# VHH binders against o26223, part 52

Target 1, 191 residues: o26223
Amino acid sequence: MKLLWTSQHIKVTVHIDGKVSKMDVLEAIKTRRSIRKYQDREVPEELIDKILDAAMCGPSAVDERPWHFIVVRNREMLEKIPEVHPYGAMVKDAPVAIIVCCDSSLEKIPGFWVQDCSIASQNILLAAHSLGLGAVWTGVYPLEDRVEGIRRLFSIPEHVIPFSVIPLGYPAENPGTRDLFDPDRIHLEKW

## First folded at step 3 (VHH)

Design c13 (framework vhh_gefurulimab)
Fold by ESMFold2-Fast, scan of step 3:
Structure c13 (fold): chain B 191 residues (1-191), chain A 121 residues (1-121)
Amino acid sequence: as target 1 above (191 residues)
Amino acid sequence: EVQLVESGGGLVKPGGSLRLSCAASGRTFSSYAAAWFRQAPGKEREFVSAISWGGSTTYADSVKGRFTISRDNAKNSLYLQMNSLRAEDTAVYYCAADFYGDSYEIVYDYWGQGTLVTVSS
């Protein structure tokens, strides 16, 4: 019999006002879900600062830390993102979005900036979740049309590559949790 | 298990109408990304229509103005209203959905078994 462990039984501890959660790392990882429906409610700057601090704490190849971030709160700009990102329709309804970028001038080892920016993107999602927010990663790189569309929309220099667009806000949906553990993908000692 | 089941296909004369339904079981359309595809005999599967986050819709040029996609999240169902049907619309129609919404790129991870639409005089 396989062990019937399920992430759906994980408990998350939330502070009394619901704005700050106390959850351990495993709970945060297992209970984070992509959130695409947001309350019509401002996200405080202090929470964005905490999220970006967490984003920059990820491991980085040769410690190149090539990430830069654009914080978008302007409604007109948020409404233009779906014009250049076909699966970013939810961004126009979000109070804020973070664009994760790579400054290629900071690259020390070819190609690893993709992993670095992926790590930063995931840290944004986990930090947002731990703070009572919902977020979703919408892909930009490696799709050339989206990369160029986002670059032009936000006046991003040619040596900087937009990697992901992450809208976030207070969640207006609760998709629950998933049980994604599959022991058939684990091989002991050898393939 | 999570399943999509299409219904509403059948035989119809040119100029007629049909409404296809896609019912989800085991999971809701909470992710709000869903689509209709079709495959005619001897041809590749082609895109027909999609409904995205926030209810925005897209249509293939061949069906634009004739077909309407909609969803009812309370009934956990997706619909395709097909008007002014043509012989060229004859195909098996498939419902597809992103049920979990955890993809950072839209890939329809769940598909139905299809429902046959035949437009013939």
Scores: ipSAE 0.150, ipTM 0.533, lowest interface PAE 3.4, mean pLDDT 85
Fold by OpenDDE, second read of step 4:
Order: C-alpha cells, then sequence, then structure tokens
Structure c13 (fold): chain B 191 residues (1-191), chain A 121 residues (1-121)
C-alpha cells in the first residue's frame, strides 16, 4: 500500500494591495530573511491579525497553547524596548512589535513552552514574510536581564514569561536569499 | 504492540490514599513523556499530571500537593500516588504516553483503558 504522501501544498493566499499573492510554504521558508530596516509606513491591523492567527496555528506540547501576544504600536514603548534589550535597536524603527509570552499556568509538560513559543515566533516570521512584511526574532528568554526588563516595561505578571520581541514593518532592505542546506548535517539511519 | 494497562483503582474514603499503576509494554516510559488524565461522570477528560522524558513533573492545580507522579524504569511502569483524596477526585483515571518520539509536538498517542477511583464516605 503506497502511502500516497499527498503533499498538500499549503498555499498561503495573501492579499497585498488588492492582489491575491500566493506564496508557496517552501518558498516562504526558503526566502525569508531577518529584516531590521523598515519603511516609514504603518502596518494595517488586518495583517497583524493574520500574523497572529498564524502564530496560534502551530503545534504545542500536548496542545497546551501557552502563548500570549502583546502587540505594541505605541512609539514611546517601542523606543524603550532597546533600553532593556541591547540587540533590539531596530525595534525603535519598526511601526509595530509583537512580544511573544508564555503563561506558565497553561504549561502541561515542564520546559516545552520554549518550543511552543519558538514555533509561534517562527510562524510570525513566516506569515509576515508571506504578507510582504519584514521581521526579525530578537531573543528575550532565557536571558534574565532581558526577561526582567521586558516584564517591568510591560507590567507582565510573574507567571508570564516574555520569550521574544519581533519587530515588523514593510522592509527597507533586501538582504537577498541564501542557501543554508548542509548535507553534512544529514545522517542516514545512524550517526 | 504497545499497550498501557492501569491498575490500583477502587473505593476509598475521603482523606484516604491510593496508588495507581500503569504498566507499559512494547515501549519504555523512560524515553518518552507520560501522563495521567481523569474523567469524571458527565465531565470532560482533564489533565492530572505529567512526567517528561527527563523526569520533570507537572500537576493540575486541583491535585498539587496531594498527588505525585513517578516512574520505575526497571518495571517500565508509571505511578500516581494520590493522598488526601476528595469526593471531587472520583473519576476514571487514564495513563497516557507519547511513544511516537518523532514529532516535535508531544501527543499522547497511547492510552490505557482506565481504572476507576471512587472517593466516597
Amino acid sequence: as target 1 above (191 residues)
Amino acid sequence: EVQLVESGGGLVKPGGSLRLSCAASGRTFSSYAAAWFRQAPGKEREFVSAISWGGSTTYADSVKGRFTISRDNAKNSLYLQMNSLRAEDTAVYYCAADFYGDSYEIVYDYWGQGTLVTVSS
């Protein structure tokens, strides 16, 4: 019985400027780059909603879905993020940022929330890219100073852990594509 | 063939203790995540406790401080020590394990048939 791997090509249909652009999921993955320069252009709320929808579609440990999202558009708050995140300088230049957090009270298996939030963060990046936006994953967890800084800045309760800060905007740079395939990292049947 | 078989259920008085056991065959608990769930009559199945492959444990708030999950690798068994039992703990208790090991998501793909715990005066 040939398990017909029906490669259901997950096509993401994106409405950009009235035109439906379809980006293949593999294309989105392969062509995505970290974007740290943004246009002076607002991101529509509809796009953020789509991105957050995508963020919540990822798998999680035992389907625990521990993630919460803070959407930041306030200019003053965006400008304060670099003060507590030394590698978050680009956040001040973005029109919007998403802070991915974990509610520890929702965790069912200890420690897997990191994977869950990572999946959500990656989906944010892919969705943004597919929608014609640029984004970058700036790590907060597990660095204590960054975690505490973001926690204080946004009044995040103790049982909630900020995980990542992801600035988004229309890209003002094009870093190009790169080939990251490394056959030396592939092992067949055994190491 | 992978099988999970629960045992140890029964009738107990409020404040009493009970120890549930889950014996696994075909796969080893030590290499996978395992958990206890319970389902009371007329209610949805709910999470009780889990143990990771590394031995980290978690508990539902309703059982914290009263229940303890553990495993014995030599016996390939999962346990739930239940102390200070309450009427609200009455349910069928299920043992579950993620024996796929090849997925990023932890999914309990194997379940036991359950063992009934009745807490009544």
Scores: ipSAE 0.012, ipTM 0.245, lowest interface PAE 8.8, mean pLDDT 88

Design c14 (framework vhh_gefurulimab)
Fold by ESMFold2-Fast, scan of step 3:
Structure c14 (fold): chain B 191 residues (1-191), chain A 121 residues (1-121)
Amino acid sequence: as target 1 above (191 residues)
Amino acid sequence: EVQLVESGGGLVKPGGSLRLSCAASGRTFSSYAAAWFRQAPGKEREFVSAITWGGDTTYADSVKGRFTISRDNAKNSLYLQMNSLRAEDTAVYYCAADFYGDSFELTYDYWGQGTLVTVSS
């Protein structure tokens, strides 16, 4: 099915006290792209704190909120991530990375920690984008070799599962936006 | 439309060499990641090798030291040089690429139809 207008032609902006907001939620969701090239600029700790606050605001199954986060700024540690993550080459060039983890001791319902950590990871990407940063989700779980590699590299205990590695920084690329709306995937009332 | 076409497969004796190529149309490899996967008879598709937009390469343990992935941006092509081939390398080899830079993890936007490699006496 073809539409007369695609989702990328729909713009929403918020005006607060007569001032134009930089980006509303819908615009942030639709314009966020994976960013793998970063400027040689440090990210302020205050912005990381805002991103992590947003990460913890996601819905969580039976409110278990099993997520823990490792913030990595040490250049030597960032440079070692590609050795245990084959698709993490860009991490060595990022000023900071966040490792999203699940503390299995906090799990109240089996298996839903994956959804919890996925939501936290996406919130990190959206919050970073809204703050003028770029980021990319590099997967760790459920790939055994990556889980074990990241665990060893960051001294993560056995009851904690590394879920994703998210490098972030000020973007040094602009891939533009994508038109991803597909009405053929929408079914009314029944399949 | 974006298309990937593999070639270079064939029958080779153990210890032999083959070079696979993947030609892309509609998009170039220079902007995004590209990879080789394979599917052996009766098995699921598995990762072989990848090359990132930055030129960093990754190999499955089973092929490390024997296979080399490379790209030629001028020819819009991806290659896999396979040396010291073993019976266990018998598979259909697939080219995969992330043309939009939004692939998550091992997922790729586009795949080729595959080229058969048979290692047998």
Scores: ipSAE 0.017, ipTM 0.330, lowest interface PAE 5.7, mean pLDDT 83

Design c15 (framework vhh_gefurulimab)
Fold by ESMFold2-Fast, scan of step 3:
Formats: sequence, C-alpha cells, structure tokens
Structure c15 (fold): chain B 191 residues (1-191), chain A 121 residues (1-121)
Amino acid sequence: as target 1 above (191 residues)
Amino acid sequence: EVQLVESGGGLVKPGGSLRLSCAASGRTFSSYAAAWFRQAPGKEREFVSAISWGGSTTYADSVKGRFTISRDNAKNSLYLQMNSLRAEDTAVYYCAADFYEDSYEFTYDYWGQGTLVTVSS
C-alpha cells in the first residue's frame, strides 16, 4: 500500500452521468463509526429519502423484502423512546430516527427476516455516513420488552416486528477511523 | 483499566431517601451516556434512569418523580438521588457507562459491581 492510495480525493468511480464520488464504497465502510452526538440542525427530507432508498437495495432472502420503516421527527415521540429502550438515551438528542420493522406477512422463509432487517439497518448507517450524517444502530429485536415497548409507543400492529431504532443527524463528534483488520480471522482453503 | 465504583447503598425505612454515587477511573465520564440499573432478588436486571451525551435524562415509570439522575464532571461521578423509597425499590443498583467505543447495540460497555439498597421497616 502507497500513501497516495489512501487519499480521500483519488478518483475511484465514475457514474453513467459522468459524476465521481468523493467517498467510495470501501472508504464509506472503513470510516463509518457509530455517532451518538448530533448538532441541533434539521436533516432535509431529501437526505432521508436517499437513505431509505439505499436501505431497500440490500439483498433479501427469496426476495421477500419484509422491511417497513417509520420516520420519527416528532420531538415528544423521540423523547419517549429511551423509556422503552434503555440503551437508546441518545435518541432524545437526535433530530430524527428511523425504526426498521419487519412485516411478518411478507416473510417467505422463516427467520431470514432478521438478516434482511440487519442488512437494511447497515445500509442506513452507510448511506447516512456517505451523505455527511452520523447514525447509530440501537437494538430492539430480540429483546421482548423493547419489542413490545416500541410496538406500543408507535402503534405497530401485532404482525409487524420492530427490529432496530436508528437515530441520525449531523455529527457533533468525530471519533476517527478504526483499524480492525485481523488476518488471524482469515483461514485459507480450510479451518 | 476503566473502573466504575458504586457507593451509598444501605438500609432505609419506607419513605426515606438515599443518594447513590458512581466514581469513574481510567476514563473521563464527562459528556458520555451513563445509566443506573437495578436487580431485585430473583428478578431480571431492569432499567432505572439514564443521562445522555447531551445531558437529557430519562426515567423508568416506576421511579419518575422520586429519583433524580445527575453527574458532576469535575468529580468524574454519576449520582442517583432516591426519594420516597418503597419496599419494591429493594435491589442491587448498578452504574453503567459508555466511554465511547464503536458498539452497535449496547452503549453501556462498562459496569460497576453494584451497591445494595434495602427498603424495610
């Protein structure tokens, strides 16, 4: 690896319209961090639309696509989330949160909705990061009290399962990047 | 490295008050999310109160109006002021904190050993 190859300004992709991305896919994956401190600043609807579009682009088992999303901007509702999700205290400080849900009536193969919703959640985090926002995944499923608390709070029907709550906003912290590559976790040909 | 130490537990009569303290070492407590949890004999650990990165507070319905969470950044300490104590508040109380690690679900990566609160006549 050469120093020039780590430059944030190296041209890596060209879209069909001739545009180039400032942050490529590998850079987005490697530099995304959980962000829990947000500026007191509105997130435009256009950015939320782009994030949700990206969320739905993940692979889905047997193409079941069971996701539904609740976008929460109401301050009173955001303030109630930590009451039913004790590790979601930061949600009070976010301008918006996305709740990722599974509509079980859309499930074609038992249990794979968890993977589908995990992929959607990670795509939300990556898309937010690529757009200059910060976000964090706070877990709901499989913790029964959190699932039922979120269901009650947002009037979610019994056949729909809340999976994650993802607060997001313009970041008020910069933790830097992590070097997590561990070659001892890679096995060639066999264990 | 990072250590949380609770203190202030004890025996108190119904209607009494106690103030729990949690001292942090090895990491600055200021501006990080922190919480109090409790576990009664034979029960699961339950949420009591939290203070966010921005200083916003939240409380379990069972303790709203009676308990107050606060922190003192100069002393690197978290507090829980418990008023109007009831027999059902009897539990081991735990301090928990997230000193900012990249954690996807659980933001409270560090826990104390607990302090016992007994509310009994």
Scores: ipSAE 0.017, ipTM 0.394, lowest interface PAE 6.1, mean pLDDT 83

Design c16 (framework vhh_lunsekimig_d3)
Fold by ESMFold2-Fast, scan of step 3:
Structure c16 (fold): chain B 191 residues (1-191), chain A 120 residues (1-120)
Amino acid sequence: as target 1 above (191 residues)
Amino acid sequence: EVQLVESGGGVVQPGGSLRLSCAASGFTFSRYTLYWYRQAAGIERELIASISSGGSTNYVDSVKGRFTISRDNSENTMYLQMNSLRAEDTGLYYCAADIFEAIKTGYDYWGQGTLVTVSS
């Protein structure tokens, strides 16, 4: 079942636990970590709306914007995801998950929907982090068993392809800092 | 090719000490969080300790105050100093690196393990 909402649910002012939180873009990119342990706390609808707004703001090939999103809060449904996704055990403990999907009927250029949905997935992770939440991208496409398992579980139509499952919540872990800059991967003028 | 090679295990009496080493190759060691796991007979492999690229450490409650994790980025080596060893510390010790962030596809970056036996 698809979630029904309108743009009226998108908020302009953001306050997290009574405090205004602000993180610049570079800080968000460099400090975001995959979070797989969540507090037993509800995520407000306002924050989900902000995250989905950010998801839809990424570049899209020929502006096809093929993404659809399923927001899952039902505990029984969250508990069934690990049955069809072997690396999705943490999803059952999350207060909410977002399933990123491609509606193939919206595709204007073959194959670029994978890039479109990847961009949307990364924007979800960054937006969640900027709002004080933790999230993790669990891969679905292109693994046929996971695609069909998720499709069956959430009654996804044949022309729609589930791409990723992203559980999110208030973090119950802090995996620490990484320094990932590798100058050996930068080539000047030639390979 | 990513490789992790554990060493330093052995037979030790209760109350004794051992220092485990994990030598890494095939990736930029200094940039990743590193882990020690333990596999005892009939028990699922469990996380014992971790150390981030910035030096932050975490330990499972059963080893806090007895074990110390450390890293030497110049030698691409991680260590586990084990003091006040108990019979329940017996097991195969594995090191692992946080080479995955968002997506896991079934890759396995485990070493071969090093056996620690605490006996009388």
Scores: ipSAE 0.000, ipTM 0.229, lowest interface PAE 12.2, mean pLDDT 83

Design c17 (framework vhh_lunsekimig_d3)
Fold by ESMFold2-Fast, scan of step 3:
Structure c17 (fold): chain B 191 residues (1-191), chain A 120 residues (1-120)
Amino acid sequence: as target 1 above (191 residues)
Amino acid sequence: EVQLVESGGGVVQPGGSLRLSCAASGFTFSDYTLYWYRQAAGIERELIASISSGGSTNYVDSVKGRFTISRDNSENTMYLQMNSLRAEDTGLYYCAADLYEAIETGYDYWGQGTLVTVSS
């Protein structure tokens, strides 16, 4: 007898501008898209706080929780990011960006901080989407020139590694969703 | 597998025009957002223009109204029509392909570039 593990849909309720939205977890995962165009509209600090809370709720190797976050709203600083990150041109048009960093002094198992920071980055993208915002992950680690460029620009200490730069804002584009399910990538009981 | 080949660069006088081409192979061309980047001496590679799989375009402010990006899915080719060229448009122009949800690393699907020089 094959037992199937099942659970109810979790309803995520968000409060945005006095309005409420509902999105279950699977819907959020399947409909989230990278957003690179933003409205000329500020993101409330309260929403950034909720996103960062969600970022810190992911699993972490041996519960090392090595992430630190820099929240950038200063227009001049956002405009300098493309100078050290060639694929971050959209950052200058975003109202805010989050830089995900690893404090290597908090690392308990060498190398697992990459997984920890990847989980935090994806949680930022999902949380932003659930709150009616759009975001995109721009890659920093392991590209040495970008790591050092971002470190110098934001006065990040030597023992801290910038991992990703995530601009976010209210979406000014609406890409559709894709059907990405590929059963040829699923192997039953062994390779 | 993925290959992008740029062509169409050259030397032109200020106010002149050039048309760049990017020929693609090794992926389903119509599914991807495509990009033109410019790298000038001493500065980081800059995104100049993009065109989505649906044909939506975006431009950096300095080229808006002067440059036009387009794509021909039947020929697996992307173009950049450059008009009213200025000295500051000088640089090595790269095309790049990106997946719908690719993390913005910008280093895997690049061509070798085509040189544009605006002088004399």
Scores: ipSAE 0.060, ipTM 0.497, lowest interface PAE 3.9, mean pLDDT 84
Fold by OpenDDE, second read of step 4:
Structure c17 (fold): chain B 191 residues (1-191), chain A 120 residues (1-120)
Amino acid sequence: as target 1 above (191 residues)
Amino acid sequence: EVQLVESGGGVVQPGGSLRLSCAASGFTFSDYTLYWYRQAAGIERELIASISSGGSTNYVDSVKGRFTISRDNSENTMYLQMNSLRAEDTGLYYCAADLYEAIETGYDYWGQGTLVTVSS
């Protein structure tokens, strides 16, 4: 029986009015988009705290929880990030950015920290979206120049690895809808 | 109307060279990061090169040292110089444009593709 997977078009709604939107988990996942334009509006510390709480709720390998977070609000520092991150231009326009890092001294199993920090980063994106904010995941690791650039800029110790830079703000764009469901990526019981 | 139009594809022998072009219109070209993708038969589309609005370039390992991505903002055109072509480089080559890089695979604009065949 070929499961006829009907591709459902998912409407992506971006709340640009700055209102906190309570979403269920599936709605948040399905409607989240990368946001790279932000309003000239500050993000309350309370929302950042909630986002960081969410970031720390993800699983990690053997519960190693290797993640650290740098919260950046200083305009000078935000404006310097694009100098070391060629694809991070939007960071200068954001009121705040979170830098996700790994403390290698906390790693218990080699290599899983990438998964751990990815989970944390995704939770940041989902939480931000559910709170009426927009965000985008800009990759730092594993590009050496970006890693070293961010390290130098924020005086990050050698045993700590910057992983991602996530600017956040109230959305000033609506990227529209997308359909990411692909039944060809689903295999039953075997490849 | 936004358009990305690839050209320059064709048949070439192993070790040969091709230069692809992507002509863009309908958006502020200079602000966008540009990408080259390729899709071989039976294989998923893969990113092979990118160039930021500032001119920073990235390549996948399989094309490093052989391919060069560039852009001319005055002509709204992106290029891919392909040298030392291999059979595994065969595929449909696409250009894409996006305002900013992200790990998300959705891009603002796509071309229709140009076919590159490397065969002896």
Scores: ipSAE 0.016, ipTM 0.330, lowest interface PAE 7.2, mean pLDDT 88

Design c18 (framework vhh_lunsekimig_d3)
Fold by ESMFold2-Fast, scan of step 3:
Structure c18 (fold): chain B 191 residues (1-191), chain A 120 residues (1-120)
Amino acid sequence: as target 1 above (191 residues)
Amino acid sequence: EVQLVESGGGVVQPGGSLRLSCAASGFTFSRYTLYWYRQAAGIERELIASISSGGSTNYVDSVKGRFTISRDNSENTMYLQMNSLRAEDTGLYYCAADLYEAIRSGYDYWGQGTLVTVSS
């Protein structure tokens, strides 16, 4: 029985031939958990490409799509992230991280870029989970010290705002699933 | 500083009882879903029980009817009452809060754990 618990966190597998066994959308949403411990195993570029494709498919205010992404695989650069992000210690141990950025020159409606980048970040988490990977969203914006630290570390220009840092890899932990449905938060026709 | 501190573990005989506590500080305790996880030797950490901010509870089948999770928002403490303990319940028990909504969102906090050993 203990062996069943260990296997339960992985719903999707990827074969060397590129085949993927898929979980459905609702299962992916309901079973995704923040993962902070990763196997010492490389993530194929093909999977990162699929994750970034999914990230760009989110709805965006007035279709402004202000997202830019930095893919970080360099160990020395990953090891520097905790110096500018106090709660990003797990990034050092991940094989790869994605930095979600907003190009403010693409912004059409003031402030909606935050929602746009939140949607992109969530799509990265869901796509990673659906592909058998684990990930966690570590917050950058709106904490000014983190924004400027990440900007400096990755040579991000002033018109671009780093929003989140998402380490990802094959999971080395299984936190299980949650039952979060709360009917008291649902109001019919009026508050 | 966010802290979760587990206590109440120990060595107990089969059929015995223990009550674990998780004392929390540094965040608005009443707003978060709280979790008990178990880590057994050679096994990945697994979710044992959860309690929502509204008091809704969930349990893995192996502990349902034997374990009871509860929370005291005035004391910033979560509990796990463990009855009819079995050798299979042996492990390091962790509490956790999913702090996605905190200002430092994306940080799932874990305590150091409290060890439960069920043996004669």
Scores: ipSAE 0.000, ipTM 0.117, lowest interface PAE 16.0, mean pLDDT 82

Design c19 (framework vhh_lunsekimig_d3)
Fold by ESMFold2-Fast, scan of step 3:
Structure c19 (fold): chain B 191 residues (1-191), chain A 120 residues (1-120)
Amino acid sequence: as target 1 above (191 residues)
Amino acid sequence: EVQLVESGGGVVQPGGSLRLSCAASGFTFSRYTLYWYRQAAGIERELIASISYGGSTNYVDSVKGRFTISRDNSENTMYLQMNSLRAEDTGLYYCAADLWEAIKTGYDYWGQGTLVTVSS
């Protein structure tokens, strides 16, 4: 077992660089913004592993957990994504992208895989933000041309459905915060 | 009332073929992804095939090349053509549509299913 080693490493990181995230969950949710401009810096594999761990911790209908992930770092492949995804131009400039997929053989309740993969996608965005990275969700499903374009580009088998493409990296932009609370959308007891 | 009705099941010898149908009433298929699920004895229902509103198809590896899913939006019907059937294909086959409103309102969305038995 390596539990004590891991705990010691975390403490050392806090004292040495001071770059450990201090966001609580509400702050992370409220301050996350779509980031489409990235620094020319690699994202360490350790951070990608943490993000994917968080992605898999979302609730899933009947615990079906149908998600699979493709991690793309190859520049040539990233540069081809805009050719099959019209609104994915920023992906070519990202150091890495995650493609969220559904393995349809794992689905137990019809239609809930879309919600499962949406939850995984949002967890990727929140986890990236909490770790000092920026990301944006670019939609694939249910747009048939994008689904088939991404499938062909990444050799995705027929029983697997690409759901979203999420480029991420260290932010090279700082969009302002948004106040999105709208009490007119809250109804007490009845519509 | 939203309703899906499966039909076309039966008893067939290994290597045989069957064509399943799923007919809808109370809604139209044209906007929805459609699915075939299989429930074998002692295991949970498994998604085996899907077809999008545009006709894109997906299959589990065990049926790929043997089963073909198709849809007829004008007749509000979906099909599963099953060829080269194996004993492992035995089960109750259910159809489903990606209906957000219907799915949220009940766990009884599943039809009665249609039984496929592959035996000698």
Scores: ipSAE 0.000, ipTM 0.080, lowest interface PAE 20.2, mean pLDDT 80

Design c2 (framework vhh_gefurulimab)
Fold by ESMFold2-Fast, scan of step 3:
Structure c2 (fold): chain B 191 residues (1-191), chain A 122 residues (1-122)
Amino acid sequence: as target 1 above (191 residues)
Amino acid sequence: EVQLVESGGGLVKPGGSLRLSCAASGRPFSTYAAAWFRQAPGKEREFVSAISSGGYTTYADSVKGRFTISRDNAKNSLYLQMNSLRAEDTAVYYCAADLGYYDSGSFPYDYWGQGTLVTVSS
């Protein structure tokens, strides 16, 4: 017999392992941890789309929004990232990674793109966590060798600066939350 | 609270071998990633080798094929087997580990040892 596919017979299920994903914002911020161990399990495109939507909603200097994103799912390309990023060994174990980039042609005020791309990177981490995924921010900029290594590997043009590489997947580890509140760092009225 | 202590450094002739050890104490070793770094006199600290939580190993080009990183989590220990040593391998070697205390982001190593000196000289 012949197998016929129609859109009405296609089923997509989003799975959440290790955590229930209906966190409020404060819970997401307080319980997010760097995750470096991932299940051998694909991340649905719908979740990546939600994460990138959240990334683009961050504030930026003079509303310049200089960010661009490369989504990497190709196993051979993921395996090459540790060759140019010495702290990126876990990327080889991840089903997907997002490269956060700055398009310098979109920059309206010099230097603030670093803050803009930092905000986008943090939003990726928080959004991933809220959706039951784990992720970790691996730094690229301002380390020239990493910037040029990533640029060459992904054919990134000279006016675009790779900022961070964020592998993500369903977590295969469950680190506890941290109690980081330090009242000695809070000064009332004056230093 | 937590200590990382390197050992096994010393004087060795070119072409010789040396095995470095790094022991964690004060807490069970829950490494997500562990690494070796080195610093030669007058130079910046540089990456040597790392082992991921999944067991993936990464090596700097200068040591690839000569050095091997490994760990024994039951003994809370990280190792660096160094073969075919060269004069340019002379440095203080540091171990680094993510012991689950901090969320290091771009630098996944929360704790660093005090270093062990390796001198390759004839």
Scores: ipSAE 0.006, ipTM 0.280, lowest interface PAE 9.6, mean pLDDT 82

